# VHH binders against 8-oxo-dGDP phosphatase NUDT18 (nudt18), part 2

Target 1, 325 residues: 8-oxo-dGDP phosphatase NUDT18 (nudt18), of Danio rerio (Zebrafish) (Brachydanio rerio) (q568q0)
Amino acid sequence: MDSQSSILEENLEKILRGEGLEFDSVAEQVDPVTLRKNVCYIVGAVIFNSKEEVLMVQEAKRECYGRWYLPAGRMEECESILEALQREVREEAGIDCQPITLLLVQEQGPRWVRFIFLAEETGGSLKTTAEADDESLQAHWWDRKSPLPLRAHDILSLIDAGLKYRRNPWFPVTQPVDFPCHVVCQRLFLTFISSRADADDRLWLLMSNNNTSHHPRLPIVVSFRTYISKAVSKLIEDCMPSSYISVHIRGILGVQHNGRIPGKTDGICFNTLVLLENTEEGAEIGSPPSLETDCYRWQEVTNQGLKAKIIERIKDGSVLPFQSL

## First folded at step 14 (VHH; from z0 with R27F)

Design z5
Fold by ESMFold2, look of step 14:
Structure z5 (fold): chain B 325 residues (1-325), chain A 128 residues (1-128)
Amino acid sequence: as target 1 above (325 residues)
Amino acid sequence: AVQLQASGGGFVQPGGSLRLSCAASGFTFSSYAMGWFRQAPGKEREFVSAISGSGGSTYYADSVKGRFTISRDNSKNTVYLQMNSLRAEDTATYYCAAGRLPDWLSEYWDELISYDYWGQGTQVTVSS
């Protein structure tokens, strides 16, 4: 019943629901990222009509002129991720939309991140060739069967993910949350599950040690010059170098961003679910890996309801996918 | 270490030609798009031309279309810029650059942020 344990449990529940937490400071003193200068974010939309045809736009760009793609584009200054999505769909397709959920987050190092949404049409009218401009030539509902010259084939798997989610959602609705962040980083649900033959699983969560009066916090890793997904491996190498550990990034529990102050709040915090597995067999399977630093500690999750929720998310893989390309 | 070494610049009269080369080392050349950018004194660096990792796609700024040709030789880890019908306004330091541009980034080939590695540049001066 202590106030620190109650606060931690409430915060874990918020993150599991995709609600996020207000972003705390990071231990490293790092310069904020700046949109369009050292980070760029792309939004893309998968939108179906009642016939399960997908919204497509015909490219106006000279090198792919006349080829077709999903509505997609670059976030602008002072936009939220959702505002960017709605603006791009409106500009390229003439359609107003409401996001249903993120389907996928893709990255090419910390400089490029693409957010793919499942969304629904809420208004507007398809852009016609009479309305062609430098954003697009027109928009069309594609039956996904007729031949159509595509700009690139990467979108086929995105369309399939949208259909799968509509028919049988496999993770909770996940939307970006409007919290400021100055860096590209991950808040880690970094977990270890110990199992015994005749007992319930035990769940361990890596926590940051703090020598101040702050409540316990989940670790935050900042991404520099490499894939966002690789930052967790660096943390493992730094604090568990002697352990035989396989690292499994399960996916994203939530995404936090707002662009209210250019150059100050252009970052993104991903709330990331990570499972560590001990690859060395023997008597040590019942305990989490040894830590070779005082910066972190293992916290057992003893609240049985919360433990069950976290283990379920891990074992079912019920998380927003995160791809490094 | 990654290095991009641009060469082939020089002085030329209007209407003349030059061929720039950029030799690359320290990365898998064929997996990177290569670009040429230029910067005149007092101006921002601007896009000139780019070529995909395979060499199958080429891109040109409107100001150089029909006069410049980009090519690459993946066996020599080298990208080239053939510059014909040169004009005084082509005077600049020319920089080569390398970046990974998967399909979902393919429309950003003309942006500085798309390129991870940059050469030191070679001077091109077009004057009579």
Scores: ipSAE 0.476, ipTM 0.749, lowest interface PAE 1.9, mean pLDDT 87
Fold by OpenDDE, look of step 14:
Structure z5 (fold): chain B 325 residues (1-325), chain A 128 residues (1-128)
Amino acid sequence: as target 1 above (325 residues)
Amino acid sequence: AVQLQASGGGFVQPGGSLRLSCAASGFTFSSYAMGWFRQAPGKEREFVSAISGSGGSTYYADSVKGRFTISRDNSKNTVYLQMNSLRAEDTATYYCAAGRLPDWLSEYWDELISYDYWGQGTQVTVSS
């Protein structure tokens, strides 16, 4: 019992640090995703210069010809997320960059995921009109005040997020880690906090109770057919159908991706922090909601240090933002 | 159940015009971008045109730009493709598609993966 608990605590600590865990076989026989066939990943960069100008690129594509956007593009086969980012910024802006942190993960259904980075310039030269090609017409440092015909206005919030993070980093630096995954899925850090009057908060984690593994594991849900957020909701509905549970996706603790083997390791595993709240009137605040399946169990986190860390992350929202569109 | 029903296809002479319609049901029509694709025998399905949920933005393949016009009536849950100055190379089966595309995906409206639902095809034949 002590050894299993120790292993679990260690794994939880790893996840909290933004590290990866090996992907355990998903119970459901889901076909691997294939990049650009049934899933697309986009990378985008928010890059500031010393004058707090933001790096913008002018679009060469017909649909948005002449409009301006952040350096962004689709990932290609056999490249990591970071490699894709660097490639796109170079191709579109002529700039070499290093990622500082993920700023935002966005998803539109299971087919589209966008990774937005805060990055810094490390070299290169600003792409000029003389260097125009199919990737872009030119690049410019935008003062964020001058009129600029934007491709889309969504970049404004991204730029703001970058500025805010630079001024006050509100979550730990989060970078994709190299772990192979064959599907788009979430490892769920499903938490329930029970508060008692005049007592320390109790923290509960929902764990997978698969008979095949003697070790408690965090639940993994595959989001191939649904929004990431919906996948979580479905799991909760399945295990707690009689309970009134509000599901709060707090954010992402880590991103696991390899991408080295097309059609096999094109998946992404998101380590997702979720807070569950019982909204039932009169519900006993002292215990987690009852489960109606044996597939899951509640595990109380008794390690005081670990408990404090997790609760802090939940309360502070010190996690990578995730947005389902 | 989601349904997309395309109509308006037929035989036309070069230089002629056709208007395709696609009636949608089973989803919130105004929240979805609508697209037209076409597939000729032995060829891959190719993008023709797309229109945003609000109808405020339209996209066209280069091959049809200036000749085709996409429009929609959200009150009727219908998307239209007005095809003018038709050419022999426009001969294909035309498909209506629906996708929930946010603004940041606007550049990918020409991609098949951008669309979630597909209708049955309507045949357009341009021949003298």
Scores: ipSAE 0.533, ipTM 0.766, lowest interface PAE 1.2, mean pLDDT 92

## First folded at step 15 (VHH; from z5 with E107Y)

Design k1
Fold by ESMFold2, look of step 15:
Structure k1 (fold): chain B 325 residues (1-325), chain A 128 residues (1-128)
Amino acid sequence: as target 1 above (325 residues)
Amino acid sequence: AVQLQASGGGFVQPGGSLRLSCAASGFTFSSYAMGWFRQAPGKEREFVSAISGSGGSTYYADSVKGRFTISRDNSKNTVYLQMNSLRAEDTATYYCAAGRLPDWLSYYWDELISYDYWGQGTQVTVSS
């Protein structure tokens, strides 16, 4: 196998393991995003004690004063996502924590992303009312049964997901990795599975066709002025007919962020798993969709081990969930 | 195309009342939270009031609580701001804004960045 093929396969393996890749260049004309100017990121934590009670904080903000929520807050300048998580839990609840895994990534438009973590207590002690401040009034472990006035009920499904993950993980541990990125974007692990009645399935990946590069790269789509999820659909509409193809965003293989230099590294790269499926009833399709541009090409995955790993992630749904409003 | 058209501003004496309205088009009105912001010359734009898409939740800046009332009529695609007991300090251009605020984002109802669409504003002047 030549060095370009082994480099590609190595890079695909890194992405599948959630390790990410150093962020490639993107269109020079796209300005970097700036935290709290163009984008805001929220971190939230699901933390259980040994009794499976969940960590809750009592809100100090006037309009939700005295109501309870998960520890959560906005990321600040010069922080990684994990540092923001640990800071927010410490400030609001008095608890030190270590992340176990992301549970969910949520978006609202081009400006807001929320990262929900399952995490574990590693130290500290619950914030008491004597320690009340603008961040929170106090923190308690909630038995999930006693009456508790909640700020919002969206957290109930997050708590359930955290409990289920602790008991029986359904996707590999996925945590943000420390790679700088200047825009909000997605690296697309965009797949097509072709099937024939008389042969094994074949797996195809969409690759960027860069005439100055000696090796193929996964496509990157920038989502600054639109919903992150819509950028995938836009790329597909631009490069292939959608009349017989349905697009399924399976989830996120990894998250890349650094945050160290305000206005320069405030972006995020999501490594996103996408499946294209046939919409024609009963049709046998032996080849991926035709491309209406020279910007991309289909690459068959011929390494059987790699192919099996990718198909497993697609079919078992073993990938970090992504939610759009 | 999305359009927010604010109206109802004018000149009033201290202690007077005005009712602002903002007519919306080009989007599903009931899915959007609506906000009012204001900006006096030489000052930063500041939050005044907001109302959830359903109308079930309302929010007010401390400076206007008890004097201003926000409401909406989803059948008319219009949000209103009833302004009572007006003071000279209320003099500003008032802007309506629209944003989608799911439960996890509704905490930030007073942030400019939470709102995607903005009206051109209507002038309110409170002077002796």
Scores: ipSAE 0.563, ipTM 0.799, lowest interface PAE 1.7, mean pLDDT 87
Fold by OpenDDE, look of step 16:
Structure k1 (fold): chain B 325 residues (1-325), chain A 128 residues (1-128)
Amino acid sequence: as target 1 above (325 residues)
Amino acid sequence: AVQLQASGGGFVQPGGSLRLSCAASGFTFSSYAMGWFRQAPGKEREFVSAISGSGGSTYYADSVKGRFTISRDNSKNTVYLQMNSLRAEDTATYYCAAGRLPDWLSYYWDELISYDYWGQGTQVTVSS
């Protein structure tokens, strides 16, 4: 096995396990993001007790005074995503928690990213009205049936997602991993499956051709003033100008974040699984779409075990959901 | 191209009134929250008021609450700021801004980063 192929396979395995990869150079031309200046991250927690009640907090902010929401807040400088979650839950609810898994990542352009966690209570006590402050008025276990004036109804789907995951985890536990990144970007696990009559499916990955590196690397796209999802589409349009290509963002395989150096490592790298489909009628699905640039190449995954794993993840949708709102 | 054009600024005496307007183009107006910010010389840009895309929700800084009223006309792609009982402290350059604020981001209507597009400023001077 060519040493290069072995390294690639190992890296792909790491990504599939939700582990991080170091990348040498994000486009030198992109300025680092700065938390609370040009990017904001929000963390939120779905926490259930033994009665399947959900932890809610009552808002102290004037505009939504007295309304209820999940424990959620903005990340602060020099903290990890997990630290931020634990801090917010403690501050708003008085509860100590352990994150179990990411449930959902949401974006509103490159400026706002929200991380929703399923978490469990490990200690603390519910915040009471006597302990009310600027963070919250009080916390309560909500039976999800009794009337409760909600700040926003978007939490209902999040709670449902949490319940669903608890009952039947449909993707592997996914937690942010400590890898520094200076921009908000996506490492693309961009796949194409070609079907052969009477043969096993062939799996293709799009790889970046770096003139300086002899090692094939997964493409990295930076979200610059655009939705993260749109950045993927743009790359595809630039490389494969075809009206017959359907782009399916399946979800996130991993999240890399460090956040330890303000203005330098405030970025996030999403390892994103993408499936391309050729929608052309009668098209021989024997090969991936033609590329109009030399910046990228198709690499066939020949390792049978790895191929099977990747195809399974694609088919099952066993990935962390990502939503562009 | 996205454009935000603010107008209505000027000179007024303390206790007087002004009405600012911001005409928007180049995007689906009703899908965006609209905001007003102001910046005085030597100070940071600060939130003044915001209104949701539908106009159903309005937000005000404490310093202007009860004196200023934000409104919008989606048929005209215009947002307004009625400023009454103006004070010397209201002297600033006023900026119109547009942002997509889904429900989960509605909590952050007062943040600069919540807004994607900015207009040119209109000067408001309150002086005796």
Scores: ipSAE 0.719, ipTM 0.856, lowest interface PAE 0.8, mean pLDDT 92

## First folded at step 16 (VHH; from m1 with L112E)

Design m3
Fold by ESMFold2, look of step 17:
Structure m3 (fold): chain B 325 residues (1-325), chain A 128 residues (1-128)
Amino acid sequence: as target 1 above (325 residues)
Amino acid sequence: AVQLQASGGGFVQPGGSLRLSCAASGFTFSSYAMGWFRQAPGKEREFVSAISGSGGSTYYADSVEGRFTISRDNSKNTVYLQMNSLRAEDTATYYCAAGRLPDWLSYYWDEEISYDYWGQGTQVTVSS
């Protein structure tokens, strides 16, 4: 294999394994995001004991005083996502934890992202009412049957997701990786599957067109005052406006964040799996949609092992879920 | 385009009352929480009050609780702030704001970052 193909295949494998890649630059002049100014990240934990009871904390804030929720809170300056998780669980519940996997990433616009983790207890002891403070009143294991006054019901589906994953994982363990990023963006693993009547399917991947570098690069789309989930649609509108295409965001292959330099590394890069499907009927579709710009090109994935891995992730939906309001 | 037009400000004596209004357009009003913030000269902008999209939940800063009442009329796309027992310390530019806050964000009603759209403000001056 030539050096470009080998490098591309190695990088694709890293992304599929959730290992990430050093953040690619973007051509546009965009300001870095700043934590607590124009982005805010929330971490939340689903933790079970040996009886499959879930860790709950009793809220101290006046508006929800005495009601119960998962351990959750906002990321602080200079923290990684995992450090924020461990700090919040310790502060609110008195429990030390080890993350097992991300379960869900939720967004509201480019400003709010919530990271829900399945995690396991590794130490500490439940916070008692004697230790009550502004963070929480106490912590308790909930049998998931007894009545509890909940702060909000959104956590019930999160607890269910944690139980399902614990019993039968449906996507590979996915944890944030330590790579800095200055914007909130998506690196797109954007795919098209084409077929001929009497031949095997072909898999195409959209690549950034960069003749000054021998390192193949996946497209990066930046959210700029718009919803993070809309970034894919804007790319499609720009380079494939006349095509009848169904866009399927399958989920997240990985999450990259560092957080070490406030105002410079407060961003997040999501490695996102996207499937484009042709919605035209009646024509043999052997090629991907025409590109109406020179910024991108279609690259066929000819390595059969790599093609099979990518197709499996697409068809099985074996990816970290991403939700937008 | 989204517009939030605040009105109803003016000059009042201490102990007086005013009612602020904020007319909204360009979005589905009932899906948005509405908030009031204020900024006095030389001070940071601070939270005053908020109301959920349905109108079923209200929140007030400690400094105004018992004196101010927030309400909304979803048929008129308007949020109101009834301000009673006004004090000199209430002198500020009052801004209305709108944010779509799902359950997992409702905890942060008093944060500016929770609100997507902001009005131009209306001046309230409380002086003898």
Scores: ipSAE 0.546, ipTM 0.793, lowest interface PAE 1.8, mean pLDDT 87
Fold by OpenDDE, look of step 16:
Formats: C-alpha cells, structure tokens, sequence
Structure m3 (fold): chain B 325 residues (1-325), chain A 128 residues (1-128)
C-alpha cells in the first residue's frame, strides 16, 4: 500500500470519528476572523431533567423582558465552545452542565454561527428571581405543555431534536475538538457514488491537487461574506460546470475550534460531508463528474471497510445536522 | 449593487425635530431588518434603532426611547427615523444599515455585526 494512500485512509478515519486534522495553512491570502468583530458564535443548551422537563431561562433584556428561552449566549474571547456553553448555562440558569453532543449547527451568513448542544445537569441550583441580573431573571424546568411566553419559537424544534436524539441517537456523539483555525471554513468530505450493474458501488472522493504537497488533501473552502453552504456550491460550479449535478450537504462530521488567541485562532473548521449526484437521465453512473480544472482530482476509495463506513454514513444520514437560515 | 442612501440630516435647535430617510436598492428589502446607528466625534459608533423586515418589531437604544420612532415602507424600500425632542448629545453622523436577522438573532439587533450593508452617513447637528 502506497504510504500516501495509507495516510489518507487514516485521516479519513479520523474525520469519520469526529476527530480533527491539522489545518494546513490555507492561502496566506485570507485574513483571520476576529470574534465579535467580524464573526459571532452563539452557544445554546437543551437540557432535560428526569421528568423530561426542559431547562428554560427568563430574559432580562429590555427587548424581550420576561420572555423565556433556552440558555444561550455569545462566546467570549479565549474560551472554547464547550466552556462558553457551560458558562452561559451557569450564568443564566444557575446550573452546572456537561455537554453530551452537538445537536445542531446553524448559520446566518458567515458572521453568525450557533452551536446547539444536548447537555445534562451535573449540579447547581435553579436561578431564582432573587438572583436576577443582566443575564437572566430566573430559570425554570418547563414541562413543554404549560403556556410559556417564548422569546422565539425556534426553540421548539431544538427541544424536539434533543428528545429525538435521547430516544434514538441517529449520529455519533460529536463535540468540538481543539484545533486552531484562523478562518471560518469547511474541509470537504465530498463524495460521489458510482453504481455498477452486478457490482459493488464505487466511492469517489474529491481531492485537492496542491503542486506543493505530495499528499492528497481534502479540499478546504473558505466562506467570505457568503453563506457557508454557498461556498460548497460555488466550488462545485467552478470545478464541475454541469447542470446535471445535484449537491447534497449531508451534515457535519466534526467541528474544529481553538479560540485561545483572539484575532488569530477565532476561526472554525467544519468537516462537512457532501454527496454529489448525477441527475442526468440515462447517464452511465460509472464515473464521477468530469472536472474542468486540474486543481482537484477524483480519488477512489478502495479500502472496503472504509468505503462501507462512508457509504453507511451517507445513506443513514448519521451526521450532525447543519442549517443555513 | 446594494445601495443605502440616507437623507434628512441637518441643523436643528434643542427640542426640535428631524426625520431621516434611507432608501434601499439592490436587495429584497422586506427580507432585511433595517437599523440606524450614529457616531459622534471622538466616540464609538452606537446603536440607535432597528426594525424587523415586516415592521412588526422595533428596538430602541435607551437614550432615544420615547423620543425617536423607527418605521419602514416596504413598498418604497425606505426606512425612516423620526427624531423628536432632540438634544445636543444627539449630534452625530447617522448611518443606515441592513441585515438579515432571523428570529433567533433578534436578540442582537443592537450589534453592528448583525448588519451586512451600510449607507453613507448623514450629519445631524443639534445646537442652540
């Protein structure tokens, strides 16, 4: 086995496990993001008690005074995503929590990313009105049935997602891993499955051709002033200008973030699983779409175990959901 | 191309009134929240007011609450800021801004980062 193929397979396995890869300095040409200057991250928690009540906090902010929401807030400088979550839950609800898994990642353009966690209570006490401050007025376990004036109704779907995951986890536990990144970007696990009559499916990965590196690398796309989801589409359009290609962002395999150096490592790298489909009627799906550039190449995954794992993840949708709002 | 053109600034005495307008083009106006910010000499830019895409929700800085009123006309792609009972401390360059803010981001109407597009400033001077 060519040493290069072995390294690639190992890296793919790491990504599938939700582990991080070192960020190869994307083009010196992209300016680092700075938290709260040109990017903001929000963390939110779905926490249930033994009665399947959900932890809610009452808002103290004037604009939504007295309304209820999940514990949520903006990340601060020099903290990890997990630290931010724990801090916010403590500040707003008086509760200590342990994150279980990411439930959902949401984006509103490149400037806003929200991380929703399923978490469990580990200690603390519910914040009371006597402890009201600028963070919140009080916290309450909500039975999800009683009337409650909500700040926004988007939390209902988040709560449902939390319940669903608890009952039947449909993707592996996914937590942010400590890897520094200077930009908001995606490492693309971009796949194509070719089916043969009476033969096993063939799996293809799009790889970046870097003249400088002898090792095949997964493509990295940076979102500049565009939606993260649109960055993927643009890459595909540039590389495969075919009207018969459907792009399916399946979800996130991993999240890399450090955040320890303000203005330098405030970025996030999403390991994103993408499936390309040829929608052309009668097209022999024997090979991946032709590329119009030499910047990328298709590489077949020949390792049977790895191929099976990847195909299973694609088919089952066993990935962290990503939403562009 | 996205354009935000603010107008209506000028000189006014304390206690007077002004109405600012911002005409927008190059994007789906009703899908964007509109905001007003201001910057006085030697000070940081600060939030003044914002209005949701539908116009159903409005937000004000504490310093202008009860004196200023934000409104919009989606048929004209225009946002307005009625400024009453003007004070010397209201003297600043006023900026119109546009941003896509879903409901979950409504908490951050007062943040500059919430806005994607910015217009040119219009000067408001309140002086006796």
Amino acid sequence: as target 1 above (325 residues)
Amino acid sequence: AVQLQASGGGFVQPGGSLRLSCAASGFTFSSYAMGWFRQAPGKEREFVSAISGSGGSTYYADSVEGRFTISRDNSKNTVYLQMNSLRAEDTATYYCAAGRLPDWLSYYWDEEISYDYWGQGTQVTVSS
Scores: ipSAE 0.685, ipTM 0.836, lowest interface PAE 1.0, mean pLDDT 92
Fold by OpenDDE, fold request of step 18:
Structure m3 (fold): chain B 325 residues (1-325), chain A 128 residues (1-128)
Amino acid sequence: as target 1 above (325 residues)
Amino acid sequence: AVQLQASGGGFVQPGGSLRLSCAASGFTFSSYAMGWFRQAPGKEREFVSAISGSGGSTYYADSVEGRFTISRDNSKNTVYLQMNSLRAEDTATYYCAAGRLPDWLSYYWDEEISYDYWGQGTQVTVSS
């Protein structure tokens, strides 16, 4: 096996396990993001007790005074995503928690990203009205049936997702990993499956074809003005201008974030699984779509074990959900 | 093209009143929340007030609560800021801004990052 192929396979395995890769492929011309200036991250927690009640906090902010929401808040400088979550839950609810897994990532363009966690109580005590402050008035375990004036109703689907995951985890535990990134971007695990009637499926990955790199790398896409999800579509449109290709963002395989150096490492790299499908009737599906640029190339995955793993992940949808809102 | 044109600034004595207006064009006005920010010399820009697209929800900075009133007329694509009981510390350049956020982000209208479009500033000077 060519040393390059071995390195690629190893990197793919890491990504599939939710691990990170070093971020060194973004063009120097992209300005770094700065937390609370041009990007904002929110963390939220879905926490259940033994009775399947969900932890809720009562808002102290004047505009939504007395309404209830999940423990949630903005990340601060120099903290990890996990640290931010634990801090917010403690501040708003008086509860110590351990994150179990990411449940959902949500975005509003490149400026707003929210990380929703399933977490477990490990200690603390429910915040009471006597402990009310600017963070919250009090915390309560909600039975999800009794009337409760909510700040917003979006939390209902989040709670449901948490319940479903607890009952039947449909993707591997996914936690942010400590890798520095200066922008909000996606590392694309972009796949094409070519099916053969009389043979095993062939799996293709889109790779960056930069002359400066000594080894094959997955493409990284950055968008500063559009939805993160749209950046993928743009890349495909530019590289494979065809009306017969459908782009399916399956979800997130991993989240890389450091956040330790304000204005330098405030970025996030999402390792994103994408499936391309040819929708042309009668099209030969024996090969991946033709590329109109030399910036990228198709690489066939020949390792049978790795191929099987990737195809399984695609088919099962066993990835962290990502929503563009 | 999106345009936000603010007007109504000027000189006023302490205790006086001014009404700012911001006329919007180039987007569906009723679908956007409108906000006012201000920046004094040597200070950072700060949130003043915001109003939801429908006008049903209003937001105020603590420093202006009870003195300023934000309103909008969607038929005229205009947002207003009635400023009463003006103080010297209200002296600043005032900026109109437009933003569209989903419900789950509607909590953060006091953040500059919540706004997509900005107008030119109008100067308000409160001095005896």
Scores: ipSAE 0.733, ipTM 0.864, lowest interface PAE 0.8, mean pLDDT 92
Fold by ESMFold2, fold request of step 18:
Structure m3 (fold): chain B 325 residues (1-325), chain A 128 residues (1-128)
Amino acid sequence: as target 1 above (325 residues)
Amino acid sequence: AVQLQASGGGFVQPGGSLRLSCAASGFTFSSYAMGWFRQAPGKEREFVSAISGSGGSTYYADSVEGRFTISRDNSKNTVYLQMNSLRAEDTATYYCAAGRLPDWLSYYWDEEISYDYWGQGTQVTVSS
């Protein structure tokens, strides 16, 4: 009993720190995803010099020829996300880099995920027009004021986010961790907070009963023919259909991937923080929503230190942003 | 309930013209980029042309640029491909496709994986 409780609390702490957990099996009959067959990952870099100018590359692709963008490109077979980042920045800009943190994860359905990093220059030299190739024509530092013909304006908010984080970080450093995963999925850190006027908040986590393991595990939801963000809503509709609940996806606590075995470990597991709130006035305040399935159960977080950490992340919104487009 | 119905194919002589249409239903048409792909016998399917949801951006494969024009009518939920100066090598089944292509994904407008929905195709045969 005591060892089960201790193991769970240790695992929750690891997830909160962004360290991840070894990926468990998924009960549904779902084939592994395959890079560039049914899933593609893009990495992009926001890199500033000491004058707060941002690294830009001039596009060589015919339809955007001569226009400027952040260093960015698709992850290749057998690469980690960080290896892809470093390769793309080197290929397109001539710059060696080291990641500082993820700034944003974006999705378009179950097929496309883009990882935007704040990173720092560690070496190399800017690509010149003499080094132009199919990857890019050249690179330079942009003062963010001078007119520059951009491939697209979506990068302006990304640059701003990088500058803001550099000056005043609002979530812990979050980087991908090396754990294999065969599908695109989410491990849900799914919370409910019961509040009473005369008492401290009580915190509940949704736990899975799907495994035959000795200790409870966080739920895992897999994306099927739909947006990753909608998978959370589907789980709520399946297990709490009679409840008055608003669902708040706060963001990402961690990203797990390794890509070592093409067609078998090309997936990603996101550890996501979700808050459920009861919207019914006058409802029973001290209880989480009723579950209409045996697949899950509510677990109260009674460790005061752990509870405080989780509540702080929820209330401060101190998590890596996730964007669904 | 998503449907993409391509039409307007047929037999045409070299140097002739043909106009393909693709009628869409079951989704918000103006929010989707539309693409045309083609597959000749014994060959892999290849990109032909694409147009953004607003119609403001158009893209063409090298092999058809200057000869083909893509357009759309969002009031009729229809995309068109005007094909001029047709050649024997344009003979193929032409497929329309729809996908959401935000700015960061529009770089990959020529990739099949960028498109979520596909029509059944319409045959174009260019022969004397």
Scores: ipSAE 0.514, ipTM 0.786, lowest interface PAE 2.0, mean pLDDT 87

